# Ledger of designs, part 147: VH-VL binders against q8ixk2r445to577

Target 1, 133 residues: q8ixk2r445to577
Amino acid sequence: FFGMLQNKGLTDYCFDYNPPDENQIVGHQVILYLCHGMGQNQFFEYTSQKEIRYNTHQPEGCIAVEAGMDTLIMHLCEETAPENQKFILQEDGSLFHEQSKKCVQAARKESSDSFVPLLRDCTNSDHQKWFFK
Key: E = the ipSAE of ESMFold2; O = the ipSAE of OpenDDE; V2 = 0.75 times the mean of E and O plus 0.25 times the DockQ between their complexes.

## First folded at step 6 (VH-VL)

Design g73 (framework fv_zigakibart; at its last look DockQ between E and O 0.93; V2 from the best seeds 0.00; counts 0 for: pae E 2.8 > 2)
Fold by ESMFold2, look of step 6:
Structure g73 (fold): chain C 133 residues (1-133), chain A 119 residues (1-119), chain B 107 residues (1-107)
Amino acid sequence: as target 1 above (133 residues)
Amino acid sequence: QVQLVQSGAEVKKPGASVKVSCKASGYTFTSYAMHWVRQAPGQGLEWMGYINPYSGGTKYNEKFKGKATMTSDTSASTAYMELSSLRSDDTAVYYCAREKYGDYYFDYWGQGTTVTVSS
Amino acid sequence: DIVMTQSPSTLSASVGDRVTITCRASQDISNYLAWYQQKPGKAPKLLISAASTLQSGVPSRFSGSGSGTEFTLTISSLQPDDFATYFCQQYYSYPYTFGQGTKLEIK
């Protein structure tokens, strides 16, 4: 799948990657931002290796979760996807992170009205449901 | 050279409606939320709400729900705000303001539209 | 709603003075604060975001500081072009709110 990765429960919000230095895409957190149809920061690819790729940049970035953390961080993609970069987009829309056994949820950053995707125990909440558009 | 150019001043009687326009240029209109901010005479600024021109989605300050209606026309790169059932205390300057990409503050503002409501 | 309170409401100062304007939030807003300058008859102009990040084209005599509930805007050496009204704005949560303004006057 290709396009904007949208949240069902937090409507009008998409995965967004806006690193402070466009030449250093590794190590920054993925956020949620208003969907806008511009593919630069909101265009992601879900691959057969179960990666979520930020592929408007070379070398390509892949979303990862570091051990013990709940935040989604950009790493470089590798020829064979590392376990911390594997996400299963299930038929019910849940986005499961294999290594941690947790689901991606739309959550508030610092209790504000800024939003980020975070790992949480899997539920049936619409805030844990995602789709490409 | 981002520009937001608003429609001209309006004088209305109580009970009327007014529709203010904000024409955007110099950027991709659908990539930025457009906000509306009110400034009553001698007073500070009040956030009224926004529209996402890409989706048509809106969010209103509760104070202005039922008073303001925000729309956009992407083919004209223009945002609109309509005020209904005007009262004298709706007299103010109304600004459109562009949301900074990836954040939630306003980097460019229209010149303002004065709406005067008098009997 | 988060109430933003500015101090002072009016400030009289001379060219060359160092001035400080304070903005207080009714709750912790982290660094989600912007400062705007507004001249009479004109729209506001963004000066500072994230409490301390100076916007492109804004003179370096402007600076911002603070986090949590108390924030300051400082003009290190006042110039004639700086006489205006200044507003802080929180963008931590809806509805976004502005301080009541600080009018900076020449005297």
Scores: ipSAE 0.461, ipTM 0.837, lowest interface PAE 2.8, mean pLDDT 91
Fold by OpenDDE, look of step 6:
Structure g73 (fold): chain C 133 residues (1-133), chain A 119 residues (1-119), chain B 107 residues (1-107)
Amino acid sequence: as target 1 above (133 residues)
Amino acid sequence: QVQLVQSGAEVKKPGASVKVSCKASGYTFTSYAMHWVRQAPGQGLEWMGYINPYSGGTKYNEKFKGKATMTSDTSASTAYMELSSLRSDDTAVYYCAREKYGDYYFDYWGQGTTVTVSS
Amino acid sequence: DIVMTQSPSTLSASVGDRVTITCRASQDISNYLAWYQQKPGKAPKLLISAASTLQSGVPSRFSGSGSGTEFTLTISSLQPDDFATYFCQQYYSYPYTFGQGTKLEIK
């Protein structure tokens, strides 16, 4: 699966990554933003290694969850995907993080109208449902 | 160079409608939300809403629901805003403004379109 | 809606002066605050985002500070080109709202 990773509950919002420096793509947080097909920011791939890969830049980035965190942070992809980079895109659309045993949910950032994907206990909420478009 | 060029001044009677255009150039039109902001004479700025040209999705200020309708034509890289049932207090300069990507402030503005409503 | 209140509404100053404009939010908006400059008959021009981030091409004499509910725009040494109306804008939550403006005029 590849393309824009869009949330079902938060209509018209997609995974978005826009690092301040295009030559240094790791270490920043993945956010949610309006879906508009800007490939350099909203193109992701779900790989056979269970990675969510950001491959519009070289070296390629992979979404990771750092210890003790609930945010999605861009790391470099590795030859063998580390445990903190493994996700399962379920048939029902839920995006499950294997290591934390939590699901990725579209959430408000600091109660603002900015949005981010966050790890939360898995529910049947549409805000935890994702699909590639 | 990013440019937003709006249609010319309009003079309308109460009850009429007006459609303002905003032609974008110098960037990928569908990649940025286009907002509309109005400014009554001698007054401040009011956010009216935005359109996502890619999906056609819109979000309106509740104050302008039923008053303003935002559309876009991707083939023309143009955003439109139609005002209906015009009243004297709709007299204002209307701006289109591009949203900074990833943020929600406005980095480029059209030159504004003056809409005058008078009997 | 979040109300943005600027002060003063009008400010008279001379070239070379240090001037300060304040914007107050009716609730905590973190640093989701932008400043614009508008000259007569022209569209607003973005000066500062995120309360303190100076935009490219904007003279360094402009600066912004603040967080939460109190914000300040400062011009360290006023130049002739700076006489204009200034607006703050919150983009913390919809609907986005602006201050009523501060007209900076020559004394």
Scores: ipSAE 0.649, ipTM 0.889, lowest interface PAE 0.8, mean pLDDT 95
ESMFold2 (binder alone), look of step 6: mean pLDDT 93; pTM 0.943

Design g74 (framework fv_zigakibart; at its last look DockQ between E and O 0.39; V2 from the best seeds 0.00; counts 0 for: pae E 9.1 > 2)
Fold by ESMFold2, look of step 6:
Structure g74 (fold): chain C 133 residues (1-133), chain A 119 residues (1-119), chain B 107 residues (1-107)
Amino acid sequence: as target 1 above (133 residues)
Amino acid sequence: QVQLVQSGAEVKKPGASVKVSCKASGYTFTGYAMHWVRQAPGQGLEWMGYINPNSGGTKYNEKFKGKATMTSDTSASTAYMELSSLRSDDTAVYYCAREKYGDYYFDYWGQGTTVTVSS
Amino acid sequence: DIVMTQSPSTLSASVGDRVTITCRASQDISNWLAWYQQKPGKAPKLLISKASTLQSGVPSRFSGSGSGTEFTLTISSLQPDDFATYFCQQYYSYPYTFGQGTKLEIK
């Protein structure tokens, strides 16, 4: 799959990556931003290795979750996908992170109205449902 | 060159309504959220809300719910804000401001529209 | 709502002076802070985003620093064009809020 990764429950919001330095893409948090389909920041590829790739830059970035954390950050992709970079997009639209056994949810930043994707216990919430468009 | 050009000053009586326009040029209008900010005479700045011109979706500061209505016309690359049931304390300069793609701060502002409510 | 408090409210200075304006957030806002300059009768102009990133076309005498709750705007050598009112703004959470402003006047 390739395109904008959109949340079903939080309509109009898509995965977005906008590093402060366009030449340094590693180590920054993935956010949710209004879907617009313009520029390079909202296009991701879901690969056969179960990676979510930010592939408009070389070397390519892959979304990861560090051990014990609930945030999605950009790492370099590797030849064989590390376990912390593997996400299962399931038939029901849930986005499951294998290593943590949690699902990606559209969530508010702590004490704020802004949104980010975070790991949470899996539920049937539409805020845990994702699709490419 | 990015430019936001707002409609001219308005003088209204209490109870009337006013619709302020903000015409965008120099960029793809539907790719950027448009915000509205007010500044009462001699006062600071107050965020009112935004519209996503691509979807028509809006978010309002709770203070302005029921007072302000934000819309857009993508064929005209124009955002609108309508104020209803005007009162004297609605007298202010109203700015449109473009949200920087992916960063949430405002990189370009319209010149402002003065709305004066006087009997 | 996150309250942004600026200090000082008014500052008198001469051309060539180094000036520092501070902004305090009532809650941790990471680096999601912008600085604007506003001259009488004009719209605000963005100077600095992300607490320290200088906007294109803004003179290098402007700089910003800070994270969390304490932020500063510094003008290293004042020029005549710099006499204006300066606002900080948090864009960490809705509603977005601004400081009350610091008026920089010529001495």
Scores: ipSAE 0.008, ipTM 0.600, lowest interface PAE 9.1, mean pLDDT 87
Fold by OpenDDE, look of step 6:
Structure g74 (fold): chain C 133 residues (1-133), chain A 119 residues (1-119), chain B 107 residues (1-107)
Amino acid sequence: as target 1 above (133 residues)
Amino acid sequence: QVQLVQSGAEVKKPGASVKVSCKASGYTFTGYAMHWVRQAPGQGLEWMGYINPNSGGTKYNEKFKGKATMTSDTSASTAYMELSSLRSDDTAVYYCAREKYGDYYFDYWGQGTTVTVSS
Amino acid sequence: DIVMTQSPSTLSASVGDRVTITCRASQDISNWLAWYQQKPGKAPKLLISKASTLQSGVPSRFSGSGSGTEFTLTISSLQPDDFATYFCQQYYSYPYTFGQGTKLEIK
């Protein structure tokens, strides 16, 4: 699966990554923004290694969850996907983070300037449903 | 340079419709939400809604549902807002405003379009 | 809807004065607050975002402060070009809402 990763509950919002420096793409938080299809910011790929890969830049980035955090941060992809970069996009649309045993939910966080995907306990909320478009 | 240029002033009778245009230039039109804000004479600003030019998705202020219809033409880099069943209290200056990417406030505005509704 | 209340509605001041405009939100909006300047016949101009972030090209005599429900726009030394109407806007949640405006006029 690849393309825009869109949320069902937060209608018309997609995964968005726009690092301040195009030459330094890691270490920043993935946010949500209106789906506009600009490949520099909103193109992602779900790989066979269970990565959510940001491959519009080289080296390629992979979404990771750092210890003790509930946000999604861009890391470099590795030959073998580390545990904190593994997600399961389930049939029902839920995006499950294997290591934390939590689901990715569209939300607004006080410390963020944008809507963001956050790890939360898994529910049947449409805000935890995602699809590629 | 980002520019938003709106259509000219309109004078309408009650019950009529009017369609205001907002032509965008200097940026990727489909990459930014376009909002509409109105300002009645001597009054404050009122948010009406926005359109995502890429998807065509819209979000309206409940107050303006059924009153305003927002559309866009990507080939023309133009956003449109149509007001139907015009009343005197629809008399206002209508602005298009670009949303700052990722920040949700308005960084660029059109010059405004005056819509006057009078019998 | 979140109600934004500005005070005062009208403010008379002289060049060189320190001017303060207040905006109150009906609920906590964190720092999701912007200030705009509007002159007659013109569109609003963004001055400050995130309650305190001065926009590029805006004179340093403008400043914003506050968080939660109380916000302030300050002009440290009023200049002739500053006489205008000022609006606050919350973008914490939809529908976005504006204050009723503060008209800053020359004394």
Scores: ipSAE 0.259, ipTM 0.777, lowest interface PAE 2.1, mean pLDDT 93
ESMFold2 (binder alone), look of step 6: mean pLDDT 93; pTM 0.944

Design j50 (framework fv_recaticimab; at its last look DockQ between E and O 0.84; V2 from the best seeds 0.00; counts 0 for: pae E 6.0 > 2)
Fold by OpenDDE, look of step 6:
Structure j50 (fold): chain C 133 residues (1-133), chain A 120 residues (1-120), chain B 112 residues (1-112)
Amino acid sequence: as target 1 above (133 residues)
Amino acid sequence: QVQLVQSGAEVKKPGASVKVSCKASGYTFTGYYMHWVRQAPGQGLEWMGYISPNSGGTKYHQNFQDRVTMTRDTSISTAYMELSRLRSDDTAVYYCARVRYSGSYPFDYWGQGTTVTVSS
Amino acid sequence: DIVMSQSPSSLSASVGDRVTITCQSSQSVLYNYNNKNYLAWYQQKPGKSPKLLIYWASTRESGVPDRFSGSGSGTDFTLTISSLQPEDFATYYCQQYYSTRTFGQGTKLEIK
């Protein structure tokens, strides 16, 4: 699966990544932004290795969750996907992070009008449902 | 065994377009990024861009953004690089090169190169 | 773009010699999370495609003789040929693949 990764509950919002430096694409937080499909910021791929790839760059970025964090941070993809980069996109649309045993949820950023994907306890909320478009 | 076989030499006039093909075999074509690199006579290697054979997504070096188009035909495991509005300084050997694994590696296999000569 | 600078641009040596080629990147190509240097070395002979020799700065590609070695980290890297063989006379390129791909200008190794 590839394309825009859109949230069901937070209508018209998609995964978005725009690194401030194209020569340093890692270490920044993935956010949610209105789905527009323009540019390279909203194109992702879910792979058989259970990675969510930011593949508009080379080397590719892979979304990771760092220890003790609930945010999605861009790392580089590796030959063998590290445990913190493994996600399961389930048939019901839930995006499950294997290492933390939590689900990715669309959430409002604190004291902001912005939105971000965050790890939360898994529920049946549409804010935890995702699909590629 | 992995092989990348490119199309033959091309001779073009300034202003024309050239389309070079790169047929891949010995591996799953859609599983590996294909890059293009060129080398002017007696010069070094210059990265042009890449294509994801799976998604068809591309990224080009800024120097070629307006003139290069990379495509692929998955049914025949072939990547294409088209360069338009050719000029004399586009004279070079053009290579396709595969990236190992998930695109975080160097180029492990190269085509044999395609010589493109641009002259009036 | 990350700029790669090789030194020297050319050198002459004899069979059996120890040869060292250096490469410097304009910024670090060390990935902090896996501690790998996204740096490769290629060998190219006249009329032939480049051949991968070293990746991750120090890992030899399969089939590459032991006399080839890579070292360095961050921004400074070295390719060493411990004892030159006749087939080693060629042009060598360093390449970073930390951000897109860029090559050094090359080092032509000629027979003295």
Scores: ipSAE 0.743, ipTM 0.911, lowest interface PAE 0.7, mean pLDDT 95
Fold by ESMFold2, look of step 6:
Order: C-alpha cells, then sequence, then structure tokens
Structure j50 (fold): chain C 133 residues (1-133), chain A 120 residues (1-120), chain B 112 residues (1-112)
C-alpha cells in the first residue's frame, strides 16, 4: 500500500512527518495532521517486510517503537526489518505492532490540541482503525 | 543476472525535453528503487532523484525538482527520467542505478549511461 | 546536502605503489543505532559506468580485489590500494548515503 494513512475514528487526520531538519530525519515523532496531500509529509508505504516506510527521503525512514516506549518515531529502514519496525495492518483496519503486541491508536497529546499515533492495548475502537487513501 | 539497459544517445536543442529509459532484467523490478545520476563532461557524479517502481513515489534533488519527472512501466520493467526545458549545461551522461535494499546500500548495478547533448 | 570533499584531486603513481585517497564529509555519516558509516567508494574508467568497490566505509563488494581497502569513521574516510595494478588507473569517488546521496568531486589516478 502507498498513500496517506488515515484514521477512521479521528476523521480527516493522517500520519504526518515533518522533521525540523530535512537532513536529519531520525529520532522525531510521527504526528497526526489534517489530511491534505500537499508536499510529501503524509505519504507512506506499507511494505512486504511489514514496514511503514516514509520513502520521500533517501535513505528511507521506517517507523519504529523503541523498547519501553509508546511513541512512533522515525528510524532508517534496514535490509532486514528490525522487529521494532514491524507492523501488521489487519483486515479490520487495526495496525498491530508485532514486538509489543499493541495497536496504534490516534490519541490527543497531553496538554495540547495536537494528535499523535501511540501504542495502546488493542481494542475495537475506530481510533485504532487505519486505511490508505 | 541483473542488467540495466538504457536508451541510446540523444541530441537536443535548448528548451526541448529528453526522456531516457532504463530497462531492468534479472530481478523483481517492483522490489527495488531506481535512481538517476548524471555526469557532465569532465565533471563528477550528481544525484538527481529516484522512483519506487512499486508505489510510483518519487524524490528529486532540489536542483531538478522543477524540471525532472521520473516514471515507470511495471509491465515492461522499465523506468524513465524526463528532463524538460533543457539548457546547454544539461549536457551529460545520464545513468540509472539500482539500490540493492531499502536504501541502506550504495548503487550496486548501473546502466551503461545515456549521452544527452544540448546544443545550438 | 552533506558536502563530500576528496583529496587529492589527482595523483600520479607507478604500478606497485601504495596509494591513499581521503574523503571528508561535512556531517557525520555514522548511524549510531546500527553503528555503520554510510560511506561508499566507486571506481570509474573513461567511457564506463561507475563500479562499486567499498560500502559501509570498510566492506569490500563481492569480486573486488583485496588490494582495495576502506577505513575511517564519522567524517573522515580513506581508500587504500596496497599495490597498484595497471587496471587501477581510473577516477575514484566517495559517496555518502546517510542523507540523500552526494559524491565527492573525484580523484583521478594516472600512470606516472
Amino acid sequence: as target 1 above (133 residues)
Amino acid sequence: QVQLVQSGAEVKKPGASVKVSCKASGYTFTGYYMHWVRQAPGQGLEWMGYISPNSGGTKYHQNFQDRVTMTRDTSISTAYMELSRLRSDDTAVYYCARVRYSGSYPFDYWGQGTTVTVSS
Amino acid sequence: DIVMSQSPSSLSASVGDRVTITCQSSQSVLYNYNNKNYLAWYQQKPGKSPKLLIYWASTRESGVPDRFSGSGSGTDFTLTISSLQPEDFATYYCQQYYSTRTFGQGTKLEIK
């Protein structure tokens, strides 16, 4: 799959990545922002290696969750996908993080009007349902 | 065996466009990125951008983003680079080059190069 | 862009010589999460496509003679040819692939 990765429950919000330094894409948090398709901040690819790839940069970024964390951050993609970069986009739209056994949920960032994707215990909430558009 | 075969030399006038093809064989075309690199006479190598053959997603170096278009036709395992509004300083050899894996490697296979001459 | 600077721009050498070419990047190309330097070396002969020699700063590509070696980390890198052969007279380029891809200006190795 390739496109904007949109949330079902948080209507009109998409995965978005806009690092402050375009030459240093590693280590910043993926956010949710209104879907617009302008520029290349909202285009991701789900690969056969179960990666969510930000491939508008070379070398490509892959979304990861570091051990003990619940935030989605950008790492470099590797020839064999590391376990912390593997996500399963299931038939029901849930986005399952294989290593942690948790699901990606649209959440409000603390003390903010901003939204971010975070790992949470898997539920049937529409805030845990994702699709490419 | 992996091969990248490019289209033949082109002679163009300033203001025209050129479209260079790169036909891949010996591997799964949609599993690897295709990059384009050019080399002006007597000069070094200049990265232009890439295309994902599977998704069609592209990234162009800022120096080319207004004039370059990279496309592909997966049915014939062929990538294309089109450069428009040509100037004399676009005279160069244009190479396609494959990235072995997810961008963690340098270019392991190169096309033979396509000479584009822009004059008078 | 990360700027890559090679030294020297050209050199003359004889068959059997040991030669050293250096490359400096304007920013570190070491990715601390996997401890690899995203730095490659290419050889290019006139009228030919570049040929990959070294990647990850020190890993020799398959089929490349063992007289070619790479070293360095962070911002400073070296290509060494331990005993120059007639087929080694060419232009050599370093390339970073940590953030986009940029090449050094090249080092032309000529016969003396």
Scores: ipSAE 0.092, ipTM 0.710, lowest interface PAE 6.0, mean pLDDT 88
ESMFold2 (binder alone), look of step 6: mean pLDDT 92; pTM 0.942

Design j51 (framework fv_recaticimab; at its last look DockQ between E and O 0.65; V2 from the best seeds 0.00; counts 0 for: pae E 6.4 > 2)
Fold by ESMFold2, look of step 6:
Structure j51 (fold): chain C 133 residues (1-133), chain A 120 residues (1-120), chain B 112 residues (1-112)
Amino acid sequence: as target 1 above (133 residues)
Amino acid sequence: QVQLVQSGAEVKKPGASVKVSCKASGYTFTGYYMHWVRQAPGQGLEWMGYISPNSGGTKYHQNFQDRVTMTRDTSISTAYMELSRLRSDDTAVYYCARVRYSGHYPFDYWGQGTTVTVSS
Amino acid sequence: DIVMSQSPSSLSASVGDRVTITCQSSQSVLYNYNNKNYLAWYQQKPGKSPKLLIYWASTRESGVPDRFSGSGSGTDFTLTISSLQPEDFATYYCQQYYSTRTFGQGTKLEIK
């Protein structure tokens, strides 16, 4: 799959990546932003290696979760996908992180009006359902 | 055998545009990014940007952002770089060079270069 | 952009000499998660396209003679030619490919 990765429950919000320094894409958090498709910040690819790639940038970023964390952080893609970069996009729309055994959920950032994808215990919530647009 | 064959030399006046082609053969075109690098006479190498032949997505170095357009035609395995509003300091050899899609590698193959001369 | 600085800008040497060329980056090009330095070395002969010699700082590209070696980590890197041959007179460039792609200004290696 390729396109904007949209949340079912938090309608009109998509994965977005806009690092503070375009030359240093590693280590910044993926966010949710209103889907717009302008520029290249909202285009991702789900690969056969179970990666979520930020394909509009070279070097390619791949979404990862660092040990003990619940946030989605940009890492460099590797020839063979590291375990912390493997997500299963299931037919029901859930996005399962293999290493942590948790699901990606749209969540409100604490004490703010902004939203981020976070790992949470898997549920049947529409906030844990994702699809490419 | 991997080959990147570029279009021939160009002579242009200031203010004109140039479009350089780079035809790939001997490998799966959509398995590699295509980058463009230029080299002014007697000078070093300057990265200009790239295109993903798979998606058509581009990124340009900020020095070229408003003047360069990179495109491709996957049916003939060809990438293009167009530079507009040419100035005398755009006189250079322009190279295409490929980069693997994964593993994040340097340029492993380069085109032969296309000399663009901008003069009045 | 990560600025790459090479030293020297030129040098003269004889066939059989050992030569070293250094390259420094303004920021680390070491990716801590895989312990690889995203640094390459290229050779460019007059009138020709650049040719990849070394990547990941120390990995020799296929078909490149054993006399070429790379070393260093983080911000400081070295290309060594252990016994200079007539075909090695060229300009050498380092390049980082960690964040965009930037080149050193080049080192011209001439016959003494």
Scores: ipSAE 0.068, ipTM 0.710, lowest interface PAE 6.4, mean pLDDT 89
Fold by OpenDDE, look of step 6:
Structure j51 (fold): chain C 133 residues (1-133), chain A 120 residues (1-120), chain B 112 residues (1-112)
Amino acid sequence: as target 1 above (133 residues)
Amino acid sequence: QVQLVQSGAEVKKPGASVKVSCKASGYTFTGYYMHWVRQAPGQGLEWMGYISPNSGGTKYHQNFQDRVTMTRDTSISTAYMELSRLRSDDTAVYYCARVRYSGHYPFDYWGQGTTVTVSS
Amino acid sequence: DIVMSQSPSSLSASVGDRVTITCQSSQSVLYNYNNKNYLAWYQQKPGKSPKLLIYWASTRESGVPDRFSGSGSGTDFTLTISSLQPEDFATYYCQQYYSTRTFGQGTKLEIK
């Protein structure tokens, strides 16, 4: 699966990544932004290694969850996907992070009008449902 | 065994376009990124861009953004690089090169190169 | 772009000599999360495609003789040929693959 990764509950919002430096794409937070289909910032791929890849960069970036965090941070993909980069996109649309055993949820950033994907306890909320468009 | 076989030498006039092909064999074509690198006579290696054979997604170096188009035909495991509005300084050997392990590694296999000569 | 600078641009040596080529990147190509240097070395002979020699700064590609070694970290790297063989006279390139791909200008190793 590849393309825009869109949230069901937070309508018209997609995974978005825009690194401040093209030569340093790692270490920044993945956000949610209105799905626009322009540029390369909203193009992701879910791979057989259970990675969510940012394919607009070489080497590819992979979304990771760092220890003690609930945010999605861009790392570089590796030959063998590290545990903190493994996600299961289930048939019901839930995006499950294997290591934390939590689900990715569209959430409002505190004290902001922006939105971000965050790890939360898994529920049946549409804000935890995702699909590629 | 992995092989990348490129199309033959091209001679073009300034302003024309050239399309170089790179046929891959010995591996799953869609599983690896294909990059293009060129080398002017007596000069070094210059990265041009890449294509994901799986998605068809591309990224080009800024120097070629408005002139290069990379495509692929998965049915015949072939990547293409088209360069338009050719000029004399586009004279070079053009290489396709595979990246090991889906974009994480350097170029492990190269085509034999395609010589493109641009002259009036 | 990350700029790669090699030194020297050319050198002459004899069979059996120890040869050292250096490469410097304009920014670190060390990935802090896996502690790997995204740096490769290639060998190119006239009329031939480049051949991968070293990756991750110090790992030899399969089939590459032991006399080739890579070292360094961060921004400074070295390719060493411990004892030159006749087939080693060629042009060598360093390459970073930390962000897209960029090459050093090359080092031509000629027979003295």
Scores: ipSAE 0.735, ipTM 0.910, lowest interface PAE 0.8, mean pLDDT 95
ESMFold2 (binder alone), look of step 6: mean pLDDT 92; pTM 0.944

